# Ledger of designs, part 10: VH-VL binders against Sensor protein CitS (citS)

Target 1, 196 residues: Sensor protein CitS (citS), of Halalkalibacterium halodurans (q9rc53r339to534)
Amino acid sequence: AQTHEFSNKLNTISGFLQLGKIDEAVDFIQKERKIQQEWIHFFIERVNDPTVSAVLLGKISQAQELGIDVDIDPSSQLLTPLQERQQELLVTMIGNLLENAFDALLASGIENKKIYISFTDMGDDFIFEVEDNGPGIPPQLMESIFEEGFSTKEGTHRGFGLALVKKAVHELGGAIFLEEGELGGACFVLTIPKHE
Key: E = the ipSAE of ESMFold2; O = the ipSAE of ESMFold2 at other seeds; V2 = 0.75 times the mean of E and O plus 0.25 times the DockQ between their complexes.

## First folded at step 3 (VH-VL)

Design A22 (from a3 with heavy chain A99G A107Y; framework fv_spartalizumab; at its last look DockQ between E and O 0.77; V2 from the best seeds 0.00; counts 0 for: pae O 4.2 > 2)
Fold by ESMFold2 at other seeds, look of step 4:
Structure A22 (fold): chain C 196 residues (1-196), chain A 121 residues (1-121), chain B 113 residues (1-113)
Amino acid sequence: as target 1 above (196 residues)
Amino acid sequence: EVQLVQSGAEVKKPGESLRISCKGSGGTFSSYWMHWVRQATGQGLEWMGNIIPYFGTANFDEKFKNRVTITADKSTSTAYMELSSLRSEDTAVYYCARGKTSGSYRYFDIWGQGTTVTVSS
Amino acid sequence: EIVLTQSPATLSLSPGERATLSCKSSQSVLYSSNNKNYLTWYQQKPGQAPRLLIYWASTRESGVPSRFSGSGSGTDFTFTISSLEAEDAATYYCQQYYSTPPTFGQGTKVEIK
């Protein structure tokens, strides 16, 4: 099954072709290819870990299928080699943070779903940030969301994965915290020391 | 609402260190990136580094990596920048700056008043 | 790192005239994923800290008079003051935040005759 956004793009191409507007269909396809090429170029140049790149590309594709607009801050970089355990746990943490953002956005009914990602390795730590424009997290729940199995009876859930993230980040000697994001949703920030 | 107030002007000799404070008020301190930017007379602005006070870990422009230390004290809502082994070319106005967003590398809409540092023999 | 080159170095103009400033980037700062140019313009009056005027190349910060505008894309950007006022005497800087480190142009000084 296609997402609404992917299906809309195919319908646009089909519509141009059905109306005999071949040049317009070609122009549309070329624009979409340029956008994909920009993502590929970004990861080749800015992320030296192929496993982290694969997870992020996969999550971007998943977000597109879900109608969620994902932007990665273009100043992001992850060029410093990861130790094997750092890589294993970081990809798990990235995946879980993004899945929890997807879940929160999908449950919210918010019309224009967005996620912003940034990351850097310029200092002594790897730092990763994930922000959504979802409902956010009430201040009184901010410590509880990292507890295993956290949920509310109304189904607003950022559940099991955040407990795993907190466990993983602490194993690496790092930390995670939550703040209200500029978009009105949640902003998770984690750090991992480069050297233990 | 957010304001940044820096420590006063300094006159230093070559080889000394400078240490500038930047006290935040009127908003959340620990979760926002604080940046340090300097401006030599007749030159443009130059980014030196940043810190997110919650973690206490800083990033530095490679040009300053071995001479700059950036720290923060969450209990006093104050960030610090120390530049060691001063030279005359370090004569500049030093600014702290931040955005109102939690993003790490954005434009700066909140600036401290600047700290004039003169390095002379 | 990305180098920003501003021109001219100095403009001397009368009140009511149009000021046009250029900022050229050594690499594109257009991010096709969101179609935004990661370029900012600041005003710095003598003895003061910089003031944010324009972000995303063309979006005016709240409270900034409409006579200030920005345009351009990719590597070539323009900042315009449509009708100069005496209070606009300042140095204007562009800044990119597309890549690290963030970098600034060397400035254009606008003087009022």
Scores: ipSAE 0.346, ipTM 0.713, lowest interface PAE 4.2, mean pLDDT 84
Fold by ESMFold2, look of step 4:
Structure A22 (fold): chain C 196 residues (1-196), chain A 121 residues (1-121), chain B 113 residues (1-113)
Amino acid sequence: as target 1 above (196 residues)
Amino acid sequence: EVQLVQSGAEVKKPGESLRISCKGSGGTFSSYWMHWVRQATGQGLEWMGNIIPYFGTANFDEKFKNRVTITADKSTSTAYMELSSLRSEDTAVYYCARGKTSGSYRYFDIWGQGTTVTVSS
Amino acid sequence: EIVLTQSPATLSLSPGERATLSCKSSQSVLYSSNNKNYLTWYQQKPGQAPRLLIYWASTRESGVPSRFSGSGSGTDFTFTISSLEAEDAATYYCQQYYSTPPTFGQGTKVEIK
């Protein structure tokens, strides 16, 4: 797990300073601080659950370190209170979907790595969507990607994340499907009923 | 090539209900958000709600929550909007619409032809 | 709920003239995370469904003539028809998709003299 984005930011600051562009270096530092505060403010306004907020903030920060551009739909919200089991399983599912997207993007040769996130509690269900612009999932594998131990790689480090997501969503009475997204990669959509 | 075809015009009396269908063709149906937008004569456009047909989960503008029902049938690629307890101010052209993506970008490049509904007398 | 206010209500011009339409939003529709304005322009001719012309404030939809353009940011937006043609007689609506519910302006009717 390398801290590429941190090193890149330090190199940018150093470059400005080495070229004698002090005002540009100061502006870069101030802009970076503002961007961090904007993410915190976004989640304070849009997500009432502190555990879900912390996981999302952590994953967004991780994406930035990996050089992955993250867009969250500006109308996303999760303001309805979660029951304890819903919270536990939801954070697990969110984490696994995002890690799956990170892994797919990092293994790809694509230069402009992107993830799109959308979530809502406007209706009777919680709905969560994660898209990437990676290689996607071949149609012949779409049923099997949710099986325990599924991996497209030989050897150790077999994938368990999507199987765990399917089990978790099923326990909550919800559903998940995979579709081709506008970004050209995988698009996972899950729903969880608000009632127990 | 993707098209949305709506059911025909209707004339209704106050207190009745209406049900409009919107049949999709030429593309994927069940994973796209389908929206309903209406337009009263001489007035602007008003979003009513949407549905993602795969789950059958619908959202509504608060103004319509207790009067509108939005459903979909994946097997026939058809979405439905029902509006109950009609009033004269519900006289409008009703549109179904779909965005370019399966995501939540809420602008609409595919529109049905519209269904004119008149509530009178 | 974000309110969009369009001006003028009507605009009567001759073919070849420049049409300029305004759309003002009650709050910013600029999303700082991606620096995009979540604003769309539609054309609607009598008896027809709206036609998408511009999205993200300034991006033309495929198949839309280059005489149509959009500009602006935040709360103030402009739609321009650089050289008006007879077929452009229509009502034009702006729409925001920054927040739910998406909302529309009341329209600007463009008439050909």
Scores: ipSAE 0.419, ipTM 0.744, lowest interface PAE 3.1, mean pLDDT 84
Fold by ESMFold2-Fast, scan of step 3:
Structure A22 (fold): chain C 196 residues (1-196), chain A 121 residues (1-121), chain B 113 residues (1-113)
Amino acid sequence: as target 1 above (196 residues)
Amino acid sequence: EVQLVQSGAEVKKPGESLRISCKGSGGTFSSYWMHWVRQATGQGLEWMGNIIPYFGTANFDEKFKNRVTITADKSTSTAYMELSSLRSEDTAVYYCARGKTSGSYRYFDIWGQGTTVTVSS
Amino acid sequence: EIVLTQSPATLSLSPGERATLSCKSSQSVLYSSNNKNYLTWYQQKPGQAPRLLIYWASTRESGVPSRFSGSGSGTDFTFTISSLEAEDAATYYCQQYYSTPPTFGQGTKVEIK
């Protein structure tokens, strides 16, 4: 809800600026609430990549429309510049991991659907984590979910999503694993080495 | 059932390097974040860094960035913390502690017994 | 970095008395997105490692006696021991995990008379 409201307010500000209504844009900004200011500060101060910010905001907005609560761990950061290929593949991996979580949660029928995202580049690697409170993945299936074409849904091509994530991680020299998370569902953790 | 057992006390001289081990037993070790926290005599607790043993990927506080190295050997369920260019100010009890895989800087639910390190000439 | 300030530095009480410890954060550790406070409390007895007692400001860790409780939100937090026992003599620390690096308060020492 904070991320959705932040996006709506950014769209309003952009609209005023496009129409040459600078005074109205300034007035709108001045009326911003404390909670919304914290979201603005988070993305501006802690995520240096505009493309990654846009993708995360878009996915959070999509989740809210689907009745899924999404949180980003407040200690998250992405301050190191991404190389072009790292950015392209990270965006693809984020998209596929979140779409997989959406699909699992929607199919589960649980009432309070939740996703928790965390990321850091404090050390020598980029680390990205996605956790949900869905039914999780049976231990017997943990390896097969990364195989091309695997799906528990008939007629769905989303079975390629996790295979694409594994291939992308491999291309970047990283790794991915799956565990039961603190929310009780699946927890995907991936790492990508910094080349510099 | 996870327990963390650390290596024994160390006495070092200024300029030397320190290496402490933290061995996990019981439960799944390699997929949990292992953190390092130190406590100088009569002082507060200070976070140094963490590692997820499965990847061997480490994070560290900027103040230790050029002196600390955190590694892990998942085959022996052991994490290591190495601190170089020791000074008297590094005299402290060093702890390893377990976090959760989600949210790298969560709370610490299982702690090692601590390793006392004295740095003096 | 978030600074946590604990008070009092030392608290000397008799068995059966209520102990009340304070922890103040330099900035809010309440996350509006999930309405959770990213704050913990640890107990450390002499010669021992810290022990987790409370997380999410008020959730008691499994196996921790019910006499220990946490309360508060945002910047002001309280840790309470409802009826002090001799074994509770220890230093108590608050810790935040809202921002990196995670930081600890300087501790409150609880002594039994």
Scores: ipSAE 0.647, ipTM 0.822, lowest interface PAE 1.6, mean pLDDT 82
ESMFold2 (binder alone), look of step 4: mean pLDDT 89; pTM 0.927

Design B01 (from s04 with heavy chain Y27G T30S N52I S54Y G55F S57T T58A, light chain R32S; framework fv_spartalizumab)
Fold by ESMFold2-Fast, scan of step 3:
Structure B01 (fold): chain C 196 residues (1-196), chain A 120 residues (1-120), chain B 113 residues (1-113)
Amino acid sequence: as target 1 above (196 residues)
Amino acid sequence: EVQLVQSGAEVKKPGESLRISCKGSGGTFSSYWMHWVRQATGQGLEWMGNIIPYFGTANFDEKFKNRVTITADKSTSTAYMELSSLRSEDTAVYYCARGVRYSGYGMDVWGQGTTVTVSS
Amino acid sequence: EIVLTQSPATLSLSPGERATLSCKSSQSVLYSSNNKNYLTWYQQKPGQAPRLLIYWASTRESGVPSRFSGSGSGTDFTFTISSLEAEDAATYYCQQYYSYPLTFGQGTKVEIK
């Protein structure tokens, strides 16, 4: 229910931003008391795509509801216009990477849950990074987590978010990387060519 | 401890291209930012761009658009900076420097610098 | 882009004196999410690469003598050497990590009389 209600609010925010109704989007978010004014102003200055802004703002709001602290690197920017397919797949990838981080942190039992996000488009590629301070991913599982149906729970075949990310990034001619992060948890980085 | 060793001095004519290497040794080279910073004679420091060698994707200052190419070979722990269509104002000492990604502090390990002279 | 302006251009002092260097940013480099200032200070001696001294405006890098300190927030930053030593003769640069492109100040040259 929480996820469904959140998705509906995210769609409303996305709609306002797509129509250039930034003030209405800001007002809607403020009334929900889930997003600080600083985040809204950050995205207005640093992200030119209304749909991507809406997804990120919505995910930040969801994280706060879950007791997860989110930091976005202040150097982050996404100013290059996205083609329709790039936007669709990027939104899907961001959503799945953040859901993966949420799940890992909530399952960990860690008291001070934290996610770090960074993105840039200054060079020839879009670069997106999501890191958590959860337990991380055992080295022996790093390859298999991108396989469709992968799950860490015995007898369960529910995991498919990371497989979707790998499929989406490859469709765009990009790549996804996984490493141990500076925060001690998993660090996912995806790179997508601006042109292709 | 991590060390960065750069390729030797270059003398070029206007219109030529430059390629400088920066080889890392000791520690985790590939997961840090590798920055390129230059310093013209008697001038201050100027950031050109950066790359995380593991990912192979780079950022650069718009001033160098269409002239700069930053790459890395993670198997040899080496980053490269290529600058084309050289001008006399590109005469400078070029540094590579390692930066941490999340903690927000700067470039903690620097190469020795590569002197580049562009003159006709 | 963020422009960093350093002053004075040159500072000439005797050993034992206090050196105070200024760095002003064209926009705030204070990040509200973590309450950190994305500003660093470097020391560069002639013929050498820069050396990181201070990060997050006020945190000393490992191995840096306690006489070096940084302070300030937002747009106004100060770098202080509490008691100058002969080996401190160098040019000092501030740099911001808040926004791309990364930028440096023009430098302050500290000379020992």
Scores: ipSAE 0.386, ipTM 0.740, lowest interface PAE 3.8, mean pLDDT 83

Design B02 (from s04 with heavy chain Y27G T30S S31R N52I S54Y G55F S57T T58A, light chain R32S; framework fv_spartalizumab)
Fold by ESMFold2-Fast, scan of step 3:
Structure B02 (fold): chain C 196 residues (1-196), chain A 120 residues (1-120), chain B 113 residues (1-113)
Amino acid sequence: as target 1 above (196 residues)
Amino acid sequence: EVQLVQSGAEVKKPGESLRISCKGSGGTFSRYWMHWVRQATGQGLEWMGNIIPYFGTANFDEKFKNRVTITADKSTSTAYMELSSLRSEDTAVYYCARGVRYSGYGMDVWGQGTTVTVSS
Amino acid sequence: EIVLTQSPATLSLSPGERATLSCKSSQSVLYSSNNKNYLTWYQQKPGQAPRLLIYWASTRESGVPSRFSGSGSGTDFTFTISSLEAEDAATYYCQQYYSYPLTFGQGTKVEIK
């Protein structure tokens, strides 16, 4: 339901961007998601894939509604054309990494929740990084976080997309890393070979 | 604490290739950007490129396209820069420097430099 | 690419005097979403590698004396040494990390009389 509705909105945005109707795409996004104009223009200039742009803008809007501050490294870019399967899996991986960060921050109880995003395609790989300022991941759990059904949450929550991200990145010949970031929380780094 | 140690001085002829190493010790350098910056005698600093050692993916200034190769071996905490088709204008001191991750800001730890002379 | 222009080329001053160095960017290095200027300052003494002094235009690196400061935003930046010491004789470079390729200014040489 929500996935289908979201997909329809992304298709509309992608359609406008594919047709070079930048003003129409901006207007649609602002009316539907209340996203700041500066974010929209950044993505239009730095990200050539309309679907990836739409997903990231949607996640930024979601973060703002959750009281999470999102920063994107200004040197970020994604200008290399994506193959259909790369785009599909990258969108899925980005979505799951950001959902994981949201969940960690909301569960942490910290006051000033922050996410830092960086991405580049200047080298031989697509690199995508998501960092939060939450409590991080204890060393004893590092091997378990990529297992199907893993969760530290109470209640009805299932294991998140980290297992899915691991499978998706492996399919593309890439890798996922958990690193210590500048914000003190978890830092996930995703690499995908360009394979022209 | 964190230290970067570079390979020794090189004397090359035009057309040859240069390979410089930069070994990290103390902290884990694989989690940081490793930059290569050069400086001709009496001239300013010129950024050549960078790499995050863990990924092996490098970025470089397009001026060096087809001549520069930046690599890293995370098992030995060593980054490498190779520059091919050397010219007299490549005579310079070559530095490696680590930067904080993500934005590449603040090159806070520098190697001692490697003097390279290209002459016929 | 972003071009950084430093002025003056050389400053010749006595110990205790204030040094003021300029760095101008061909385009803004202020990132509006986080309100940070992606601009650093380095000190380089003869025969030595550069030393990081200031990052994000005005944040002093750990261990750097308080006499060193940075200011400015967008395209116009200033680096100040409030009271020169003999050991401050060096060339000072600004550098931007807003976009690739990373670029440095041409440097300002500070000479102590």
Scores: ipSAE 0.013, ipTM 0.565, lowest interface PAE 7.9, mean pLDDT 80

Design B03 (from s04 with heavy chain G55F; framework fv_spartalizumab)
Fold by ESMFold2-Fast, scan of step 3:
Structure B03 (fold): chain C 196 residues (1-196), chain A 120 residues (1-120), chain B 113 residues (1-113)
Amino acid sequence: as target 1 above (196 residues)
Amino acid sequence: EVQLVQSGAEVKKPGESLRISCKGSGYTFTSYWMHWVRQATGQGLEWMGNINPSFGSTNFDEKFKNRVTITADKSTSTAYMELSSLRSEDTAVYYCARGVRYSGYGMDVWGQGTTVTVSS
Amino acid sequence: EIVLTQSPATLSLSPGERATLSCKSSQSVLYRSNNKNYLTWYQQKPGQAPRLLIYWASTRESGVPSRFSGSGSGTDFTFTISSLEAEDAATYYCQQYYSYPLTFGQGTKVEIK
C-alpha cells in the first residue's frame, strides 16, 4: 500500500501549494524526503499547476535517494492552465517517463547517473522532455518500445510502459518522440496541443 | 563547415505576409533548436521565437504569437519563418540562428540575415 | 521578462586600450542547480550577423581571441577586451538564456579612434 501513502503525501503537498502555503509545502517535503528548497520555489514561480509541481518535486526527491542527479533547464515553464484531462494524463506521462529513466540508469551500472528535464508552453504545444545518460534505446527497438504489451516480460508489472504514454498523449492530440540528446542516453519528448 | 543560408531580401506592403527560409548544412539539423531574431533599423536584437526541427514544437515571444509561424522541413534541413499582417515597424533584418538543446550555450551559428522592408 | 541594460551606449578608445562593458540584469540569471550564469556575449560588426564570443558569462567560444573575457554573476556582468585591436570595432550585445522570452541588451558600440 505504498501507492496510497504516496498519493496522500502528494495530495498534502498539492493542497499546501494550492493554498499558497509555500513554507508548509517545503517543510512537509523536507521532513519526508531530502530535497532542495530552491526546487520548490522554482516550481512555484515557473509551474502554474500544483499537481504537476508536486509530481516533479516527488520524482526529484526519489531520484536523489537513488543517487541520480536531476537537472531541470532554467528556461522551463508551464504557465498555461491545463484542462482537467490534460493535467491528469500529463502527470501520468511524466511519472512513467521518469520511472523509465530511473530503471534504465539503475540497470546500466553507470557511476554518474544523470537526468535532464526541460518543459515549455510558449508556443502552440505543451512540451516536456526527459533525457538520461544511460545506454539509450537500440535502433532495432525504437518502434517496438511504443507498442502495447512491450514491457517487462516477467509478470511483475509496476508502473506503466511507454505504450501507455503513447496512448495517453495521442488521446490529447499530441505525440511522443524519441530524440538524440547530448547526454548519450534516451531522450523522450512529449508534445501536447494547448487547445484541446 | 556548419552554416545557415537565408533567402533573399523582401519588399512588402503593409498587411501582406512574409516568408523567410533558413537552410542548415554541415550538422545534424534535427539536433539543434532554430531561433529567429530580428533587428529593426538602428535598433538592437529582438528574439522572436524558436523551433525544434525534430518534433516541430515552437516557442514565441508573446508579442509575435498571433502573427508568427515557424516551421521546419527535416528532409531539406530548412526552417521557415512566416510573419503575417505586416506593419512598417516590421522593417528589419531577420536572422536565423541555431541553439543547442540545453539553453545555456547560446546561439553559436547565425544566418547572413534577410533584409525586409515594409512600406506604404 | 528579464530586461538587460548595457552601459555605456558608446565607448571610443584607441588601439591597445582596455575596453570594459557592463550588462545588468533585472533578475538573477545564475542557476543555483548547476551554479552557471545563463548569459552570453555577441559581437556584431556593421553589415554582419552577430558572432557568439562568450557563453555561461565567462567561457570563451572556440576560436575567440584570448583578449576577450567575461566576468560577473547573478545580475552584474562585465565584458572586457584587454587590448583593443582595430578589428574589434563593433556593437557588443549581452543576452540571457535563463528564461523565456530570450532577451538581449540594447548593445554597446565600441569605436576605435
Scores: ipSAE 0.621, ipTM 0.804, lowest interface PAE 1.9, mean pLDDT 86

